# Miniprotein binders against q5jf28, part 41

Target 1, 318 residues: q5jf28
Amino acid sequence: MERERLIKTVEAILRGAGYRVARLDLKGSCFDLVASRLFLLLFIKATVNIDTITEEQAEDLKRLAKFFKASPLIVGLRSKSGELEEGVVYERFGIYALRPETLYDALLNNELPAVFAERGGLYVRINGELLRELREKHGYSVNELAQLLGVSRKSLLNYERGEQAVSLDVAIQLEEIFDEALAEPIDILRAKVEADLNVKPETPLEREVFERLKKLGLGLVKVKKAPFNAISTEDDIRLLTGIDERKTRSTIKRAEMVAEVGRIVNSGGVFILEKTKAEVVSEVPLIPKESLEEVKDADELIELIDKLKKEIKEKLFS
Key: E = the ipSAE of ESMFold2; O = the ipSAE of OpenDDE; V2 = 0.75 times the mean of E and O plus 0.25 times the DockQ between their complexes.

## First folded at step 16 (miniprotein)

Design x7 (at its last look DockQ between E and O 0.96; V2 from the best seeds 0.89)
Fold by ESMFold2, look of step 16:
Structure x7 (fold): chain B 318 residues (1-318), chain A 120 residues (1-120)
Amino acid sequence: as target 1 above (318 residues)
Amino acid sequence: DPELREARDLLSQAIELMHEAVRLLQEALRTGDSSLLEEAADLMTEALHIVQRAIELAQSTGSDDRAIRRLYFAWMLMRLAILIAREAMETGDPELVDLALTLLEWAYEMIQEALEILSK
């Protein structure tokens, strides 16, 4: 129940900040929420204990974020070491992790966090050039300020050169001395992540479908921990692509999620099944793999998708 | 100590307002009556201001940080519940009513826990 409350809190923060939001109900997914506002796009994994995210989930979250030019985030309450602190950014697998209050401040108060956790404690990166200017305006030598802060002269020079973060205690002392904001914020809304986008198909059916999609001119980004198996792309076309042997209740639920996610990331959706009659679930076509033989390129696939969606709409409203 | 007693009294008052707001949200969810959402949002807004005052008093007395953190978390949840309830009024979406209710219930628990800490 605590995870459900956390996911709902994150959704409320996003909605309160004016984001369009899709919330997933899929066990084991690499994200629980995707949200967009203007040119910002966030993929969020909400976990009570941030150390429970798996490497596979984290890698897929980074793949989605890199492909969609989005910022990935983990939102949680605790780690294996204890409670997360508000206003502090943690990191797991190269993904920022933080409390809901920290997300709230960033989105509703436009107050990005500046404190991050590292081995040894809490740290802040500061504007080293401004520090030098303030020190000189106040008449301190490097030695005098270093002595006042209880740090070495070399450390102070490194701070001014931007080569070293300061401890949180030192950051507080500096702002008390100079009455100026020196801390550099952490841009959790535009985080850059590295991801290996080359992931092999998991099944023979996936391999067969991926090969056919490539022949149509579509690029593929495979994911393992999402309601879809891959993102199919060509030029500005993006399809959240699912693959199953046959239609099951799980297939239907995933298609519904793909529709919701697609609205947020401005992408279409399709499921390719080994056995099915063509149909549409929540504006996501489910088509037999043989339909891929009946189109000649990505544009024709999009036309087929649009045609199926239009035919179903006309039947429902005629 | 007198200020801490005032903070606890304020939190008790906020709890009463929140209890009524929960009842109104539950009824709104069952009936779809948006006027109940507006009434709940007004009660939550009054409770929010009371909680803010209690936080200020607890901070000024050097009260237990565990209580203050719970009160801030509750304040955040209450503010979000108000925003979501108003979105529910605009859209008519019962899932948003349920969302607001979930947030308010968690805030209620956090305030109760803070009050327990402040009463020791």
Scores: ipSAE 0.872, ipTM 0.952, lowest interface PAE 0.4, mean pLDDT 91
Fold by OpenDDE base, look of step 16:
Structure x7 (fold): chain B 318 residues (1-318), chain A 120 residues (1-120)
Amino acid sequence: as target 1 above (318 residues)
Amino acid sequence: DPELREARDLLSQAIELMHEAVRLLQEALRTGDSSLLEEAADLMTEALHIVQRAIELAQSTGSDDRAIRRLYFAWMLMRLAILIAREAMETGDPELVDLALTLLEWAYEMIQEALEILSK
């Protein structure tokens, strides 16, 4: 119940901010929402406790974010240490984590958070050049200001160089002394993350399909914790690619989700099965793996996908 | 503290309005009557202003931060519920009505918890 309320709240925040949103009902997925507005794309994991995200989920979330030039976010209410604070950015596996209120302020009020949590303390990044200018303007030596703040000379010099984050308490003191905002906002909507895009297939069927798609000229990004198994790409072609042994109820549900995600990320979808007849589910073709032997390149694969989509539309309206 | 007493009274009024708005949204889900969404949005808007005033009073009295945080969260949820309810009026999408209802019910719970904290 609490997780569903959280997901719905995040959906509402995104909708209220004018994003197009797809919500996923997939347990264990690395994201629960994908949202797009103008040039911003967000992959969001909603979890009540942010410490429940697994490393695998985080790696896939970062991988998706990197591939689509999106920002990954974790939205939650609490951690192992207690409730998350509003206006504070947390981090798990190199992904920003925040409360719904913090996301609300960022999206609807255009107020980015400046405070981040690290090692059990609260910190702020300060504009070090501005700090130096203000110090000099007010006639403080490095030693005098450091003494006034209760910090070392070395620490103050590191603040002025932007090499060290400032404790929240010291940041408040600085803003009080200079009567000026020094805190640098954290752009949670444009987070840059590193991810390994060269993940190997896990199953024999995935290996077979990957090798065949590579022979067609497609690049492949393996994703473990999503409604699809990989992203297939060549130039402007992007296919959210599911791989299953046989058509199941799970295959159908995943195909529906792939269609929804595909609309947000401007990507097609396809499912490649070891055993199936060619069909289409929610505008997503299900094709037998043998169909990959009938096509010569990625363009012919797209033509096959488009043909299958067209044939079903014609059957539904005939 | 007279201000704290006023804040509690305001929250009690907001709870009543929110309870009626919940009922209207539930009925709108059942019947598909969009006119109930407008009435619910108006009640939620009135309740939102009351909650905002209660937050201001609670802050001025140095009340328990846990209560204030819950009230702020409730305020956010109510604002979202109003936005979603208005969108539901335009689209006729019952999923949006359900969404607004979920938000409002959670806001209701948060205000009740805040009121309990402020009453200790």
Scores: ipSAE 0.868, ipTM 0.952, lowest interface PAE 0.5, mean pLDDT 93
ESMFold2 (binder alone), look of step 16: mean pLDDT 87; pTM 0.855

## First folded at step 17 (miniprotein)

Design y1 (at its last look DockQ between E and O 0.88; V2 from the best seeds 0.88)
Fold by OpenDDE base, look of step 17:
Structure y1 (fold): chain B 318 residues (1-318), chain A 120 residues (1-120)
Amino acid sequence: as target 1 above (318 residues)
Amino acid sequence: DPELREARDLLEQAIELLHEAVRLLQEALRTGDSSLLEEAADLLTEALHIVQEAIELAQSTGSDDRAIRRLRFAWMLLRLAILIAREAMETGDPELIELALTLLEWAYEMIQEALEILSK
């Protein structure tokens, strides 16, 4: 119940901010929501306790974010240490984590958070050049201002160089002394993350499909914790790829989710099965792996996918 | 404290408005009457202002921050429910009505928990 309410609240925030949103009903997925507006794309994991995200989920979330040039986010209420604070950015596995209120302020009020949590304290990044200018304008020496703030001379010099984050308490004191905002906002909507794109296929069928698609000129990146099994790496060919042994109820549900995600990330979908008849589910073709032997290259594969989509549309309206 | 009593009275009024808004949204979901969505949005707008006033009173009295945090969360949920109800009026999507109902259920719980804290 609480997780579902959280997901729906995050959906409402995104919708209220004018994003197009797809919500996934997939347990164990690395994301629960994908949202787009103009040039912004968000992959969001919603979890009541942010410490429940697994490393595998975080890696896949970063992988998707890097590939789609999106920002990954964790939205939650709590951590192992207690309730998350509003206006504070947390981090898990190099992914920003925040409360729904913090996301609300960023998206609806255009108020980015400036406070982040690290090692049990609250910190901000400050404009070090501005700090130096203000210090000099007010006639404080480095020693005088450091003494006034209760920090070392070395710490103040590191602040002015932007080499060290400032404790929230010291940041508040600086803003009070100079009557000017010094805290730099954290752009949670454009977070840059590193991700390993060299993930190997896990099953024999995935290995076979990956090798065949590679021979067709279509590179794939494995994704473990999504409704699809891989994404295409070619800039001109955006394809969310599912791989299953047989058509199951899970295959159908995942194909529906792939269609919804595909609309948000401007990508096609396909499922490649060990054994199936060619069919389409929610505009996503299910094709037998043998169909990959009938095409010469990736373009012919896309043509096959598009043909299958048209033939079914014609059958539904005839 | 008179201000704390006033804050509690305001929150009770907000709960009444939420109950009526929920009733209207449920009726809209049943009947497809989109006019009920606008009426619900208006009631929720009134509730939103009442919750804001209650937050300000609770802050002025130095009330428990746990109550204030719950009320701020409820305020956000109410604001979102208004936006979603209006979108539902434009699109006719029943899933948006269900979304708004979920937000209001959670807002109600947050207000009740805040009332319990402010009554101790």
Scores: ipSAE 0.883, ipTM 0.959, lowest interface PAE 0.5, mean pLDDT 92
Fold by ESMFold2, look of step 17:
Structure y1 (fold): chain B 318 residues (1-318), chain A 120 residues (1-120)
Amino acid sequence: as target 1 above (318 residues)
Amino acid sequence: DPELREARDLLEQAIELLHEAVRLLQEALRTGDSSLLEEAADLLTEALHIVQEAIELAQSTGSDDRAIRRLRFAWMLLRLAILIAREAMETGDPELIELALTLLEWAYEMIQEALEILSK
């Protein structure tokens, strides 16, 4: 389908720019790709129509981005109102949304977008200090330049002070008048987002497991739309934590995804099950919830995880 | 319009190069011969330059922006396919060959759609 081609195109852009990439196949997930390079970490939701993203998906994407100090992105082709334009940044639920070509330019050509969509049209933030310098060099008063642009004196002063974005039409006129690039880029690779990290457990089993993890000294960030249920953390310890009643085909698939994501975000993974014997799937331990009462703190939990992984590796290569 | 006819001829040439690159990539999957990946990447690089030239000609004739946008998208897909084919050579990962083939299928469709628009 068109969405699968889009996800693969985004993966190719990331790989072409030298990113390590994990691609997920989980319906309803808040992200389809996670990628890292040097100090940059991106969580990307790819969808043909950006208006199909739900508030729950967007909030979880922002939670992951905030926790991992990553930039969340939506990559798409259209909205309800039509095709997305190349080089234009849209916004859904506080997350930047853009076309694959715009991502390509940012990552492969080091050309960040500058135009954003807002109610009323397309806008650009400009270098206000440079605008003032150019106006003065060309001998324009504030009133004279405002009249040339068809804007108020107050608007022009706000532009020069960096307090207001200009319409795209005004930005074009300014660059024609002064023959100078004034546009300020939008840093889609280091976007800061705010998210409500207080999300309640979805099931009684989750609540029980979260309470046991808290007793071990781990903090928790719950997510609803990911292959894991929470991120468990203490100091430098980070665990992508899944929770299920039993091992199913879905559990195995999610564990595989947790392993892939964990390699990108440098985090461990674990699944806590109500009914299971301890085992390892794709480097991710699956342990019964009782194991949490058998360790005294987060360090011992990590030791258990490492021990299980070592035992499986030894069996496979003995 | 002679420039528009030239742009269409260039795009037909790019399609032929793309078809041959696809055949090489498919053979590389079957045989594991990484020299075929290099040959495919060379053909795709030639196709990339031809598509860029066709874009410039179409723009100079005032052609339908819908065609030009499709060609620019195809250009990006061709560039990515080249990069992915080279990663496939370095890693030996056949899934990267399959990824490149997916990108090329979409690029072909975009070029064909642009040709249809330009022929009206």
Scores: ipSAE 0.886, ipTM 0.959, lowest interface PAE 0.4, mean pLDDT 91
ESMFold2 (binder alone), look of step 17: mean pLDDT 88; pTM 0.889

Design y2 (at its last look DockQ between E and O 0.95; V2 from the best seeds 0.89)
Fold by OpenDDE base, look of step 17:
Structure y2 (fold): chain B 318 residues (1-318), chain A 120 residues (1-120)
Amino acid sequence: as target 1 above (318 residues)
Amino acid sequence: DPELREARDLLEQAIELLHEAVRLLQEALRTGDSSLLEEAADLLEEALHIVQEAIELAQSTGSDDRAIMRLRFAWMLMRLAILIAREAMETGDPELVELALTLLEWAYEMIQEALEILSK
């Protein structure tokens, strides 16, 4: 109940901000929402407690974000330490985590958070050059200002160099002394993350499919915690690839989700099965793995996918 | 504290408006009458103003931060429900009406929890 309300609230925030949104009903997925507006793409994991996210989910979320040039976000209410604060950016596995209110302010009010939580304290990154200019303009020496703030000379010099974040209390004192905003906003909408793209296929069928697609000139990156099993790495060929042994109700549901995600991230979808007849589910072709032996390259595979989509559209309207 | 009593009275009024807005949204789902969505949105705008005033009063009295946080969350949910209800009016998508209802149910719970805290 609470998780579903949270997902719906995040969806409402994104919609209210004019994003196109796809919501996933997939337990254990690394993301629950994908949203696009203009040049911004967001992959969002919604979880009541942000400490429930697994490392594997976080790795896949970062992988998707890096590949699609998107920002990954965790939206939650609490941690193991208590309720999350509004306007504060938390972090789990190198992914920003925040309350719905913080996302609301960023998307609807254009108010980016400046405060972040680290090691049980609250900190702010400040404009160190501006701090230096203000200090000099007001006639404070480094020693005088450091003493006034209750910090070391070395700490103040590190602040002015941008090498050290400032505690929230010291940041407030600085803004009070100079009557000027010094806090640098955290661009949660354009978060840069590192991700390992060299994830190996897990099943024999995935290995076979990956090897065959690689021979066709289509590189794949494995994704574990999504409605698809892989993404294509070629710039000109954006395919969300599902891989299953046979058509199941889960295959159909995942194909529907792949179609929704594909519309948001401007990518096609395909499912490659060990045993199936060629069919299309929600504009996503299900093809037997043997079809990969009939095509010579990745372009012929795309042509096959497009042909299958067209043939079914014609059958539905005939 | 007179101001704290006033804040509670305002929150009770906001709950009444929320209940009426929820009723209108449920009727809109049943009938397909999109005019009820605009009426619900207007009631929610009034309720939103009342909740804002209650937050300001609670802050001025030094009330429990947990109550204030819940009221801010409720305010956000109500604001979102207005936006979603208006989008539903334009698109005719019943799933958006259901979304707005979910937001308002949660807003109601948050206001009730805040009232309980402010009554101690």
Scores: ipSAE 0.866, ipTM 0.951, lowest interface PAE 0.5, mean pLDDT 92
Fold by ESMFold2, look of step 17:
Structure y2 (fold): chain B 318 residues (1-318), chain A 120 residues (1-120)
Amino acid sequence: as target 1 above (318 residues)
Amino acid sequence: DPELREARDLLEQAIELLHEAVRLLQEALRTGDSSLLEEAADLLEEALHIVQEAIELAQSTGSDDRAIMRLRFAWMLMRLAILIAREAMETGDPELVELALTLLEWAYEMIQEALEILSK
């Protein structure tokens, strides 16, 4: 209820800013929204309390973001400590977390946040070289400016060297003294994250399918908390790859989500099933695992997928 | 405090406009009449300006930050609802009308909570 309203608010922010958006309804997924505009791509997990995100969800969100060169974001209202503040960036598992209003300002007002939360309070990173230039221009010694700000001489030197963030109060004082923008914005739209892309298959079927795909020359990035099990890649080809024992209603829903996500991230989709007749759901082929033995390499797999889509389309219009 | 009373009066006025905009959106869903979406968006634009004025008055009186936070959130939700309603007009997508209604329901709750705080 409050979470559903939050997801819808984030969708509205993204739409209002001109993003193409896919919204997912998958329990336990590492993301709830994926959105693109121009050369920006965002994967967003929306949660009322940002401390409820699990490590598994966060790691998968980072894997997707790293693979697709996207920025992962958590959007929420509260933490264990209380309400999140507007314009403040928090961090969980190496992922930026922020309020909807902060996202709104970044996307609709082109106003990136600059304030971040750390143990001890609110901080801002500043342009240290510019600080030094302004101090010298205004005739302050390091000691004189440090005394005006109520900080140590060592801290001021660290600010000028770019080695230490300033408290929010100090940042405000600096703006008052120099009447210049010193704050370094936090680029939440192009966040770089570290992710371990080496994740083991979860089931014997997954292991078997991954081994067959690797023999065809495809690279694989396994994920646990998404409508697909892996991303299969070779050169510029990308396939959001699902794996199931058989076609179920859950499989159909996941294929529909894969199609929606694929349109946003410019990737194809495929489901490989242990038991099935070849078919297409929402432009996502569902093929039996034996089809992987009928092709020589990744290119032939793509040709098989394209042929199946064409043949099923022709049958519908014949 | 006369300025605080004025802020509360403005918020009650905004609620009246919000209620009428919701009625128009609900009727647009029932009838498919996109002109009602335009009318709702116009009412919401008026309500949006009234809420902004109320925020400024409440801030000038040193009012509780919890109320101000709720009003700013409501303002954002109302702005988004306007944008979504206009997209719904252009696309004919009833899910976008439902989205706008969800945003406005939450905005209404935020304004009411702010009024409660301001009336203590």
Scores: ipSAE 0.879, ipTM 0.958, lowest interface PAE 0.4, mean pLDDT 91
ESMFold2 (binder alone), look of step 17: mean pLDDT 88; pTM 0.884

Design y3 (at its last look DockQ between E and O 0.90; V2 from the best seeds 0.88)
Fold by ESMFold2, look of step 17:
Structure y3 (fold): chain B 318 residues (1-318), chain A 120 residues (1-120)
Amino acid sequence: as target 1 above (318 residues)
Amino acid sequence: DPELREARDLLEQAIELLHEAVRLLQEALRTGDSSLLEEAADLLTEALHIVQEAIELAQSTGSDDRAIYRLRFAWMLMRLAILIAREAMETGDPELVELALTLLEWAYEMIQEALEILSK
């Protein structure tokens, strides 16, 4: 399958660049890989055709990226209009999309892309102050350089002020004229995204659990397309929080993914169920919702979680 | 045309090295012999340099960009397979050997497609 090969290629790029990587196997998830190295954190949706990502997936990907101060990325091979070009940054729903080769160059060669696609073609943002300095040192007026490039004087002034990107062809001409690199890279590793963090609970159980967590002093960031339902936070506490009616095979699989993701994003995990006996799956506690009434605040919830993990671990290996 | 012929000959050479590296990785997976991973990585390193030379020759002849793109993609996959094979040696993780094999199978297909394009 071409998608499986793509995900494996992205995983290999991340590993080859020294990233810790967690890969999800969850249909419909907003990300397929999360990876970290030093202070960089990436959430990646890998899809052969980048136009198949849904708005819900994209919004959740941006929510996770904003919360964790990570860069969201779409990695793909094609769009509805054809093959993606290597070295070119595309955009869907405010998220950068690019080929695996472009990611490879950024991570393994420390070479960020500079070319981006917009309606009408390929464009580059340039160092406007350097352009002005080079123009003046070479004795060109604004008018003279604009005429040489075949652009308006106003456009050239906008280039020098950093207010307008140039076409790829103009960027090439400028670098030929001045024999200097003027292109400014696109920082795909630290992309800034906007996201609406006010997402309503999807079910009555979820609403009830969120209200109980809020009473404990936890903030919540709800997501729809992840192995967890929300991120529960207070100060330095971060919990990838799942919610289910009961323990099922799906619950177990999601808890395993939460554990893996949690290691990468340095966060704990918990599942809160309508009815269950307290237990631990892959170091992620599954607790009944009534346990939230047995604690007074977020610190006590963390203590309960830690106690359960310790008790179950001791039983398994004692 | 002589340079294009040389590029195709280099790519056939790289394919032979790829086949042997794949065989070594499969044997390493079956036997658990990690020294075969290093041998495969060495063969792949040689193949990688051969593919790069073929790319440069094909570019110099003004060859079809579709072939060049495929060869660049294959080059990346082979480079990654080398890195993953070495991680497999360090960790002993057979899933990493499977990962490297997946990368190489795709690289082989890309090189074959490039050869077909270059032969037209």
Scores: ipSAE 0.871, ipTM 0.956, lowest interface PAE 0.4, mean pLDDT 91
Fold by OpenDDE base, look of step 17:
Structure y3 (fold): chain B 318 residues (1-318), chain A 120 residues (1-120)
Amino acid sequence: as target 1 above (318 residues)
Amino acid sequence: DPELREARDLLEQAIELLHEAVRLLQEALRTGDSSLLEEAADLLTEALHIVQEAIELAQSTGSDDRAIYRLRFAWMLMRLAILIAREAMETGDPELVELALTLLEWAYEMIQEALEILSK
């Protein structure tokens, strides 16, 4: 119940901010929501306790975010240490984590958070150049201002260089002394993350499909915790690829989710099966792996996918 | 404290408006009458102002931060429910009405918990 309410609240925030949203009903997925508006794309994991995200989920979430030039986010209510604070950015596995209220303020009020949590304390990044200018304008020496703030001379010099984050308490004192905002906002909507794109296929069928598609000129990146098994790496060919042994109820549900995600991330979908008849589910073709032997290159594969989509549309309206 | 009593009275009024808005949204789901969505959004807008006033009163009395937090969260949920109800009116998507209902159920729980804290 609480998780579902959280996901729906995050969906409402995104919709209220004018994003196009797809919600996934997939347990264990690295994301529960994908949302787009103009040039912004978000992959969101919603979890009541942010410490429940696994490393594998975080890696896949970062992988998707890097590939689609999206920002990954974790939205939650609490951690192992207690409730999350509003306006505070947390981090798990190099992914920003925040409360729904913090996301609300960022998306609906255009108020980005400036406070982040690290090692059990609250910190901000400050404009170090502005701090220096204000210090000099007010006639404080480095020693005088450091003494007034209760920090070392070295710490103050590191603040002015932007080499060290400032504790929230010291940041508040600085803003009170100078009557000016010094805290730099954290752009949670454009988070840059590093991700390993060299993930190997896990099953024999995935290995066979990956090798065949590679021979067709289509590179794939493995994704473990999504409704699809891989994404295409070619800039001109955006394809969410599912790989299954046989058509199951899970295959159908995942194909539906791939269609929804595909609309948000401007990508096609295909499922490649060990054994199936060619069919389409929610505009996503299910094709036998043998069909990959009939095409010469990736362009012919896309043509095959598009042909299958048209033939079914014609059958539904005839 | 008279101000704390006033804050509780305001929250009780907000709960009444929330219940009526929920009723209208449920009826809209049943009937497909989109005019009920606008009426619900108007009631929620009134309730939103009442909750804001209650927050301000609770803050002025130095009330428990846990109550204030819950009221702010409820306020956000109510604001979102208004936006979603209006979108549902434009699109005719019943899933959006269900979304708004979920938000309001949670808002109600938050207000009730806040009332319990403010009554101790």
Scores: ipSAE 0.875, ipTM 0.957, lowest interface PAE 0.5, mean pLDDT 92
ESMFold2 (binder alone), look of step 17: mean pLDDT 88; pTM 0.880

